VHH binders against EKC/KEOPS complex subunit cgi121 (cgi121). Designs and how they scored, part 180

Target 1, 174 residues: EKC/KEOPS complex subunit cgi121 (cgi121), of Schizosaccharomyces pombe (q9p7j3)
Amino acid sequence: MILPLFPETQVHVFVYENVSNCAAIHEQLISQNPIYDYAFLDAATILYKKQVYSAIIRALEDRRDEQMKTKTIHSEVILSLSPKTEISSAFRQFSMTKKSKNIVVVKIDSKLTEEEEFERLDKLVEGNRVEFSDEELQKLIDFKVLKKNYKLDPSTLENPLASILSSIALRGYS
Short names: E, the ipSAE of ESMFold2; O, the ipSAE of OpenDDE; V2, 0.75 times the mean of E and O plus 0.25 times the DockQ between their complexes.

## First folded at step 19 (VHH)

Design pl16 (from pk10 with G99S; framework vhh_7n9e_1; at its last look DockQ between E and O 0.96; V2 from the best seeds 0.88)
Fold by OpenDDE, look of step 19:
Structure pl16 (fold): chain B 174 residues (1-174), chain A 123 residues (1-123)
Amino acid sequence: as target 1 above (174 residues)
Amino acid sequence: DVQLVESGGGLVQAGGSLRLSCAASGFTFSAYAMYWGRQAPGKGREWVSGITWRGRSTLYASSVKGRFTISRDNAKNTLYLQMNNLKPEDTALYYCAASIFPFSTDFSDYDYWGQGTQVTVSS
């Protein structure tokens, strides 16, 4: 996928359910294995496609403007999901853990087609690929976690999209 | 109550300039991407320009690129469109729009619209 604002940057997003090797993937991330150069998100924290793309756009803007707070574009995507400025908090809130079962995987600066990237990623992730859609994300979400991450109250839970995206947009502004 | 109120339109000669403003209220302006669209008589709505929530990124339709400049002042909750070297084909009703999604050229992603301000460019 190409974002209109960043025509030179190809982005791919994949969703996996029933992943059996999250612990192994996590170890590779800790060791900074370049083969695992993705943003691995816990699907329990992601409700909308627009949530992911909002974080991606924010991260890409920050990279372009040389204002990233993290070391890599993929870590910046994780940070960009958070309403908090603390990197450790963002990772705790949104990144895949050893205990994760369902994940969202983001690739920035891909040189491959979506299908080619999938084939590559499929060698790393032991799970079932599902469609990257609001419908599928809704099946994987943990609303308790979502509520906690974005401090949603009953009134905002009626339309959590606006609240979530606002939180992403306003991070660091208040 | 959400409001987007456009102003600054009018009649100008070809080659002239106008500066449009869009005053926003009723929502957190700095959390929204802002856009300009236009509709000429007998034609559909055309996407003109967009700017992200922080004003760091802008995009223009090919027909206005190099002539129009979109900007925003989040402190004033105002969106602007500087239009230079206006042409008769720029004649249209110009709309301001807002989207909570950080950027899209698809009108279906827009949450709020203004009533528009008329721009007429004579030959």
Scores: ipSAE 0.878, ipTM 0.930, lowest interface PAE 0.5, mean pLDDT 95
Fold by ESMFold2, look of step 19:
Structure pl16 (fold): chain B 174 residues (1-174), chain A 123 residues (1-123)
Amino acid sequence: as target 1 above (174 residues)
Amino acid sequence: DVQLVESGGGLVQAGGSLRLSCAASGFTFSAYAMYWGRQAPGKGREWVSGITWRGRSTLYASSVKGRFTISRDNAKNTLYLQMNNLKPEDTALYYCAASIFPFSTDFSDYDYWGQGTQVTVSS
């Protein structure tokens, strides 16, 4: 995918369900293995495609303007999902953990087609790829986690898109 | 109770300038990307320009780039379009729009629309 505002930046997003090796992936992320240079998100926290793309666009704006708070663009995507400014809270709330079962994986600055990137990622993740779509994300979300992460009330939870995306937009400004 | 109200249109001679405003209410303006579109008589809608949440990123249709400048003032809940070196082909109804998604050139992604302000550029 190429975003209109960032035409020279190739982005791919993948979704896996029933992932059996999150602990192994987590170990590689801690060791900063460059083969694992992706953002690994817990799918229990992601309801919309637009949620992920909003975080990506914010992270890319911050990188361009030298306002990133984290070391890599992928860690910046994780921060950008959060309504809170504290980096450790964002990772605790949105990152894949050793106990995660379903994940969303983001690659920014890819030099590969989507299928080429998938072939590399598929060697790293033991799970079943599903479509990156709102329908599939809805099957994997934990609404209790979503409500907590974005402080949604019953009226907001009925149509949470605007509340979630505004949290991403406004972090640090409200 | 969302409103987007455009103003600043009018009749100008070719080569002239106009500044359009779009006053927003009923939603958190700083959480929305904002856009200008236009519709000339007898033609479909044309995307003109867009600007992200806090104004840090902008994009322009090639037909207006270098002549038009989009900007926003989040403290005043107002979007602007400065139009310089106007040409007769710029004659159109100009309307603003908003999306909660941070940027799209696809009209189907937009949440709110204004009614428009007429710009007429004479030879």
Scores: ipSAE 0.825, ipTM 0.917, lowest interface PAE 0.8, mean pLDDT 93
ESMFold2 (binder alone), look of step 19: mean pLDDT 88; pTM 0.881

Design pl2 (from pk10 with S30Q; framework vhh_7n9e_1; at its last look DockQ between E and O 0.95; V2 from the best seeds 0.88)
Fold by ESMFold2, look of step 19:
Structure pl2 (fold): chain B 174 residues (1-174), chain A 123 residues (1-123)
Amino acid sequence: as target 1 above (174 residues)
Amino acid sequence: DVQLVESGGGLVQAGGSLRLSCAASGFTFQAYAMYWGRQAPGKGREWVSGITWRGRSTLYASSVKGRFTISRDNAKNTLYLQMNNLKPEDTALYYCAAGIFPFSTDFSDYDYWGQGTQVTVSS
């Protein structure tokens, strides 16, 4: 995918369900293994494609403007999902953990087609790929987690998109 | 109630300039990307320009790039379009729009629209 504002930056997003090796992946991420240079998100925290793309666009603007707070663009995407500025909170709330069952995986600055990137990622993730779509994300979300992460009122849970995207937009500015 | 109110339109000679404003109320302006579109008589809607949340990124339709400048003032909840070197083909109803998604050139991603201000460029 190519974003209109960042035409030379290729982005791919993948979704896996029933992942059996999150603990192994987590160890590689802690070790900063460059083969695992992706953003690994817990799918229980992601309801919309627009949620992911909003965080990506924010991270890319911050990289371009030399305002990143984290070491890599992928870690910056994880931070950018969060309503709060604290890096450790963002990782605790949105990153894949050893206990995760379903994940969303983001690759930024890919030099590969989506199919080629999938082929490489599929060697790392032991799970079933599903489509990156609102329909599939809706099956994997945990609304209790979503409500806590974004402090959603019962009324906003019926249509939470604007509240979620506002939180991404306003972190650090309100 | 959400309102987007455009102003600054009018009649101008070819080669002239106009500055459009869009006053926003009823939503958190700094959380929204903002856009200008236009509709000429007998034509469909045309995307003109967009600007991200805090004004750090902009994009223009090729037909206006280099002549039009989009900007925003988040303290005043106001969007602007500076239009220079105007041509008769720029004649249209100009309207602003807002979208909570940080940037899209697809009208279906927008949440709010203004009623528009008429710009007429005489030859």
Scores: ipSAE 0.809, ipTM 0.910, lowest interface PAE 0.9, mean pLDDT 93
Fold by OpenDDE, look of step 19:
Structure pl2 (fold): chain B 174 residues (1-174), chain A 123 residues (1-123)
Amino acid sequence: as target 1 above (174 residues)
Amino acid sequence: DVQLVESGGGLVQAGGSLRLSCAASGFTFQAYAMYWGRQAPGKGREWVSGITWRGRSTLYASSVKGRFTISRDNAKNTLYLQMNNLKPEDTALYYCAAGIFPFSTDFSDYDYWGQGTQVTVSS
């Protein structure tokens, strides 16, 4: 898809459930294999599409303004999900781990169509693709993890979206 | 209590300028994207411009691009719209809106709206 603010940047987001090779993918990421040039997120930490797109937009703004805190746009997306400024914390909170079962995969600057990108990614991920929707994300979320990551309390749980997006927006302002 | 209060509208001649303001209260202003829309008599609401929460990105409708400038002052919880080279077709009620999502041109993504300020451009 194309974001209105970044018409020259194509973005794709995919969701996989029951992924059997997260450990193998993780090893490739550690080795910085260019074939794995994506943001691999733990789906247990993602509740809304808007959460992902908010992080993407923030990361793209920072890249454009030459203010990224991380080395790559995809790592910046991971950082942008976090209410914390520490990169290590952001990765611990939101990045796919060896133990992950469900993942959200983000591709920035894709030169391929969504279908082409899917075919490429499908060779890397051993799992079942599901729709990138709030409905599907809701099935994969770990609310304990979500509450911890964004410090949600009972009052904020009435509208988690607002709290999550505010946290993303206000990172670095506290 | 959330409030968006527009001001700065009025009657101007074609080619003139106006600066609209939108004073926000009741929510964390810097966490919201801000927008201007307008509605001319007998027409639907038209998207005019938007700005992200940090003010780093802006977007304009093609009809106002090059003439209008959107800006914000997060310290003052205020949104602005500088309108230059105004045309009769710019005559409308101008609305301020806020959305928690970082940016959208879809009105359905906006959470709060003002009451509007009238801009009239005479020939």
Scores: ipSAE 0.908, ipTM 0.947, lowest interface PAE 0.5, mean pLDDT 96
ESMFold2 (binder alone), look of step 19: mean pLDDT 86; pTM 0.867

Design pl4 (from pk10 with T105S; framework vhh_7n9e_1; at its last look DockQ between E and O 0.89; V2 from the best seeds 0.86)
Fold by ESMFold2, look of step 19:
Structure pl4 (fold): chain B 174 residues (1-174), chain A 123 residues (1-123)
Amino acid sequence: as target 1 above (174 residues)
Amino acid sequence: DVQLVESGGGLVQAGGSLRLSCAASGFTFSAYAMYWGRQAPGKGREWVSGITWRGRSTLYASSVKGRFTISRDNAKNTLYLQMNNLKPEDTALYYCAAGIFPFSSDFSDYDYWGQGTQVTVSS
């Protein structure tokens, strides 16, 4: 996908369900294995495509303007999902863990087509790819987690898009 | 209640300039990307320009690039469009819009719309 504001930056997003090897992937991320240079998100925390793209857009603006707070663009995407500025909180709340079952995987600055990137990623993730769509994300979300991460009240939880995206927009500015 | 109110339109000769304003209320302005669109008589809506929530990124339709400048003042909840070197083909009703998604040129992604201010450019 090419975002209008960043026409030279190719982005791919994949969703996997029933992932059996999150612990192994987590170990590779800790060791900073360059083959695993993606953002691995817990799908239980992601309800909308726009949630992911809003975080990506924020991370890309911050990179362009030399305002990143983390060392890589993929870690910056993880931070950008968070309503709060503390890096450790963002990773705890949104990152894939050893116990995750479903994941959203983001690749920024890809030199590959979506299908080529999928072929590479599919060698790393033991799970079933599903469409990156609001319909599939709805099946994988944990609304209890979503409510806690974004401090949603019951009245907004039915259609929380604006509240979630506002949190992403306002982190560090409100 | 959400309100977007445009002002600054009028009649101007070709080559002239106008500055449009869009005053926003009823929502957290700094959380929204903002846009200008226009509609000429008997034509569909045309996307003109957009700006991200903190003003750090902007984009323009090719027909206005280099002549129009979008800006925002988040302290005043106001969006602006500076229009220079105006041409008769710029004649249209200009309206602002807001979208919680940080940037899209797709009108279906927008949440709020103003009623518009008329700009008429005579030859």
Scores: ipSAE 0.787, ipTM 0.900, lowest interface PAE 1.0, mean pLDDT 93
Fold by OpenDDE, look of step 19:
Structure pl4 (fold): chain B 174 residues (1-174), chain A 123 residues (1-123)
Amino acid sequence: as target 1 above (174 residues)
Amino acid sequence: DVQLVESGGGLVQAGGSLRLSCAASGFTFSAYAMYWGRQAPGKGREWVSGITWRGRSTLYASSVKGRFTISRDNAKNTLYLQMNNLKPEDTALYYCAAGIFPFSSDFSDYDYWGQGTQVTVSS
């Protein structure tokens, strides 16, 4: 996928359910294995496609403007999901853990087609690929986690999209 | 109560300039991407320009690129469109719109719309 604001940057997003090897993937990420150069998100924390793309766009703007707070564009995507400025908090909130079962995987700066990237990623992830859609994400979400991450209350739970995106947009804004 | 109120339109000669403003209220302005669209008589609505939450990124339709400049002042909850070297084909009703998604050229992603301000460019 090409974002209009960043025509030279190809982005791919994949969703996996029933992943059996999250612990193994996590170890590779800790060791900074370049083969695992993706943003691995816990699907339990993601409700909308627009949530993911909002974080991606913000991360890309940060990179372009040389204002990244993290070391890599993929880590910046994780940070960009969070309403908090603390990197450690963002990772605890949104990053895949060893206990994760469902994940959202983001690739930025891909030189491959979506299908080619999928084939590559499929060798790393032992799970079932599902469609990247609001419908599928809704099946994987943990609303307790979502409410906690974005401090949603009963009034905002009726339409959490606005609250989520506002939180992403306003992080660190003064 | 959400409001978007456009102003600054009028009659100008070809080659002239106008500066449109859009005053926003009733929502958190800095949390929304802002857009300009226009509709000429007998034609459908045309996308003109967009700007992200903090004004860090902008995009223009090919028909106005190099002539129009979109900007925003979040402290004043105001969106602007500087239009230079205006042409008769720029004649249209210009709309301001807001969308909570950081950027989209799809009108279906916009949440709020103004009533528009008329721009007429004479030959």
Scores: ipSAE 0.903, ipTM 0.944, lowest interface PAE 0.5, mean pLDDT 96
ESMFold2 (binder alone), look of step 19: mean pLDDT 86; pTM 0.859

Design pl5 (from pk10 with T105P; framework vhh_7n9e_1; at its last look DockQ between E and O 0.85; V2 from the best seeds 0.00; counts 0 for: SAP .675 > .668)
Fold by ESMFold2, look of step 19:
Structure pl5 (fold): chain B 174 residues (1-174), chain A 123 residues (1-123)
Amino acid sequence: as target 1 above (174 residues)
Amino acid sequence: DVQLVESGGGLVQAGGSLRLSCAASGFTFSAYAMYWGRQAPGKGREWVSGITWRGRSTLYASSVKGRFTISRDNAKNTLYLQMNNLKPEDTALYYCAAGIFPFSPDFSDYDYWGQGTQVTVSS
């Protein structure tokens, strides 16, 4: 996907369900293995495509303006999903863990087509790829986790898009 | 109550300038991307410009790039469009809009709309 604000930045997003090797992937991320240079998100925390794209847009603005708080653009996407400024809280709440079952994987600055990037990623992830769509994300979300992460009221949990995207927009500025 | 109120339109000669304002109330202005659109008589709506939450990123339709400048003042809940070197083809009703997701080409993603201010460019 090419975002209108960043037309020279190629972004790919993949969704996997029933992932059996999150513990192995997690070890590689802790070891900072450059082959694993993606944002690995727990799908239980992601309800909308726009949630992911808003975080990406914010991270890209911060990179362009030399305002990133984390070391890589992919870690900055993870931070940008969070309503709070603490880096460790953002990773705890949104990153894939050893116990994750379904994941959303983001690649920014890809030099590969979507199909080529998928072929590379598919060698790393033992799971079943599904479409990056609101329909598929809705099947994988944990609404209790979503409510906790974004402090959603019962009245907003029914249609939480604006609340979630506001949190992404306002982190550090509200 | 949510309101977007445009002002600053009027009649102007070709080559002139106008500054449009859009005063916002009833929602958290800084959480929204803001847009200007326009509609000429007998034509469909045309996207003109957009600006992200804190004004750090902007985008323009090719027909206005280099002549129009979008800006926002979050402390005053106000969106602006500086329009320079105006041409007769810029004649239109100009309206502001707010969207929670930045830069969607789909008008259904806009959450709030103003009623518009008329800009008429003679010559």
Scores: ipSAE 0.733, ipTM 0.878, lowest interface PAE 1.1, mean pLDDT 92
Fold by OpenDDE, look of step 19:
Structure pl5 (fold): chain B 174 residues (1-174), chain A 123 residues (1-123)
Amino acid sequence: as target 1 above (174 residues)
Amino acid sequence: DVQLVESGGGLVQAGGSLRLSCAASGFTFSAYAMYWGRQAPGKGREWVSGITWRGRSTLYASSVKGRFTISRDNAKNTLYLQMNNLKPEDTALYYCAAGIFPFSPDFSDYDYWGQGTQVTVSS
């Protein structure tokens, strides 16, 4: 996918359910294995496609403007999902853990087609690929986690999209 | 109560300039991307320009690129469109819109719309 604001940057997003090797992937990330140069998100924390793309856009703007707070664009995407400025908090809130079962995987600056990237990623992830859609994300979400991450209350739970995206947009600017 | 109120439209001669404003209220302005669209008589709505929530990125339709400049003042909850070197084909009702998504050229992603301000460019 090409974002209109960043025509030179190709982005791919994949969703996997019933992943059996999250612990192994996590170890590779800790060791900073370049083969695992993705943003691995816990699907339990993601409700909307727009949530993911909002974080991506913010991260890309930060990179362009040389204002990234993290070391890599993929880590910046994880940070950009969070309403909090603390990097450690953002990772605890949104990154894949060893206990994760369902994940959202983001690739930025891909030189491959979506299908080619999928084939590459499929060698790393032992799970079932599902469609990146609000419908599929809704099946994987943990609302307790979502409420906690974005401090949603009963009034905002009726339409959490605005609250989530506002939190992403306003992080660090209040 | 959400409101978007456009102003600054009018009649100008070809080659002239106008500056449109859009005053926003009833929502967190700085959390929304803002957009300009226009509709000429007998034509569909045309996307003109967009700006992200903090004004860090802008995009223009090819028909106005180099002539129009979109900007925003989040402290004043106001969106602007500076229009230079206006042409008769720029004649249209100009709409302001807000979208919670950081940026989209798709009108379906916009949450709020103004009533528009008329711009007429004479030859």
Scores: ipSAE 0.888, ipTM 0.935, lowest interface PAE 0.5, mean pLDDT 95
ESMFold2 (binder alone), look of step 19: mean pLDDT 84; pTM 0.847

Design pl7 (from pk10 with S108G; framework vhh_7n9e_1; at its last look DockQ between E and O 0.92; V2 from the best seeds 0.88)
Fold by ESMFold2, look of step 19:
Structure pl7 (fold): chain B 174 residues (1-174), chain A 123 residues (1-123)
Amino acid sequence: as target 1 above (174 residues)
Amino acid sequence: DVQLVESGGGLVQAGGSLRLSCAASGFTFSAYAMYWGRQAPGKGREWVSGITWRGRSTLYASSVKGRFTISRDNAKNTLYLQMNNLKPEDTALYYCAAGIFPFSTDFGDYDYWGQGTQVTVSS
């Protein structure tokens, strides 16, 4: 996928369900293995494609303008999902953990087609790929987690898109 | 109630300039990407320009690049379009739009629209 504002930046997003090796992936992320240079998100925290792309666009703007707060573009995506400014809170809330079952995986600056990137990623993730779509994400979300992460009231839980995207837009600026 | 109200249109000779404004109310302006579109008589809608919620990124249709400048003032909840070196083919109803998604060139992604302000460029 090429974003209109960032035409030199290729982005791929993948969704996996029933992942059996999150603990192994987590160990590789801690050791900073460059083969695992992706953003690994817990799918329990992601309800919309636009949620992920909003965070990606914010992270890319901040990288271009030399305003990133974290060490990598992929960690910056994780921060950008959060309504809070604290980096550690964003990672606790949105990153894949050893106990995660379903994940969303973001690759920024890919030099590969989507199919080629999938073939590489599929060697790392023991799980079943599903479509990156609002339909599939809705099956994997944990609404208790979503409500907590974005401080959603019962009045907003029926159609939370605008509230979630506003939180991503306004972090640090409201 | 959400309102987007355009102003600054009018009649201008080719080569001239106009500055359009779009005053926004009823929503958190700084959380929205903003856009200008136009529609010439008897033609479909044309995407003109867009700007991200904090004003740090902009994009222009090729037909206006280098002549038009989009900007926003989040303290005043106002979007602008500076139009220079106007051509007769720029004649259209110009309208602003807002979208909660940070940036899209697809009109289907926008949440709010203004009614528009007429720009007429005489040859």
Scores: ipSAE 0.825, ipTM 0.917, lowest interface PAE 0.9, mean pLDDT 93
Fold by OpenDDE, look of step 19:
Structure pl7 (fold): chain B 174 residues (1-174), chain A 123 residues (1-123)
Amino acid sequence: as target 1 above (174 residues)
Amino acid sequence: DVQLVESGGGLVQAGGSLRLSCAASGFTFSAYAMYWGRQAPGKGREWVSGITWRGRSTLYASSVKGRFTISRDNAKNTLYLQMNNLKPEDTALYYCAAGIFPFSTDFGDYDYWGQGTQVTVSS
């Protein structure tokens, strides 16, 4: 996918369910294996496509403006999902863990087509790929986690999209 | 109650300039991307320009690039469009729009619209 504001940057997003090797992937991330240069998100924390793309756009703006808070663009995407400024909190809230079963994987600056990138990623992830859609994400979401991450209350749960995106937009912004 | 109110339109000669404003209320302005669109008589709505929530990124339609400048003042909840070197083909009703998504050129992603302000450029 190409974003209008960043026409030179190719972005791919994939969703996997029933992933059996999250622990192994997590170990590779800790060791900073370059083959795993992706943002691995826990699907239990993602409700909308726009949530993911909002974080991506924010991260890309920060990179362009040399204002990233994290070391890599993919870690910045994880941070950008969070309403909190603390990096450690953002990772605890949104990053894939060893216990994750369903994940959203983001690739930024890909030189491959979506299909080529999928083939590459499919060698790393042992699970079933599903469509990146609100419908599929809704099946994987943990609303308890979502409510906690974005401090959603009954009034905001009627339209969680606006609340989530507002939180992303306003993080660290006065 | 959400409101977007455009102003600054009028009659101007070709080569002239206008500055449009859009006053926003009823929502958290700084959390929304803002946009300008326009509709000429007998034509569909045309996308003109967009700006992200923090005002750090802008985009323009090819037809106005280099002549129009979009900006925003989040402290005043106001969106602006500076229009220079106006042409007769710029004649249209200009609309302000807001979208909670960081940026999109798709009108379907916009949540709120103003009533529009008329811009007429004479030859």
Scores: ipSAE 0.904, ipTM 0.945, lowest interface PAE 0.5, mean pLDDT 96
ESMFold2 (binder alone), look of step 19: mean pLDDT 87; pTM 0.871

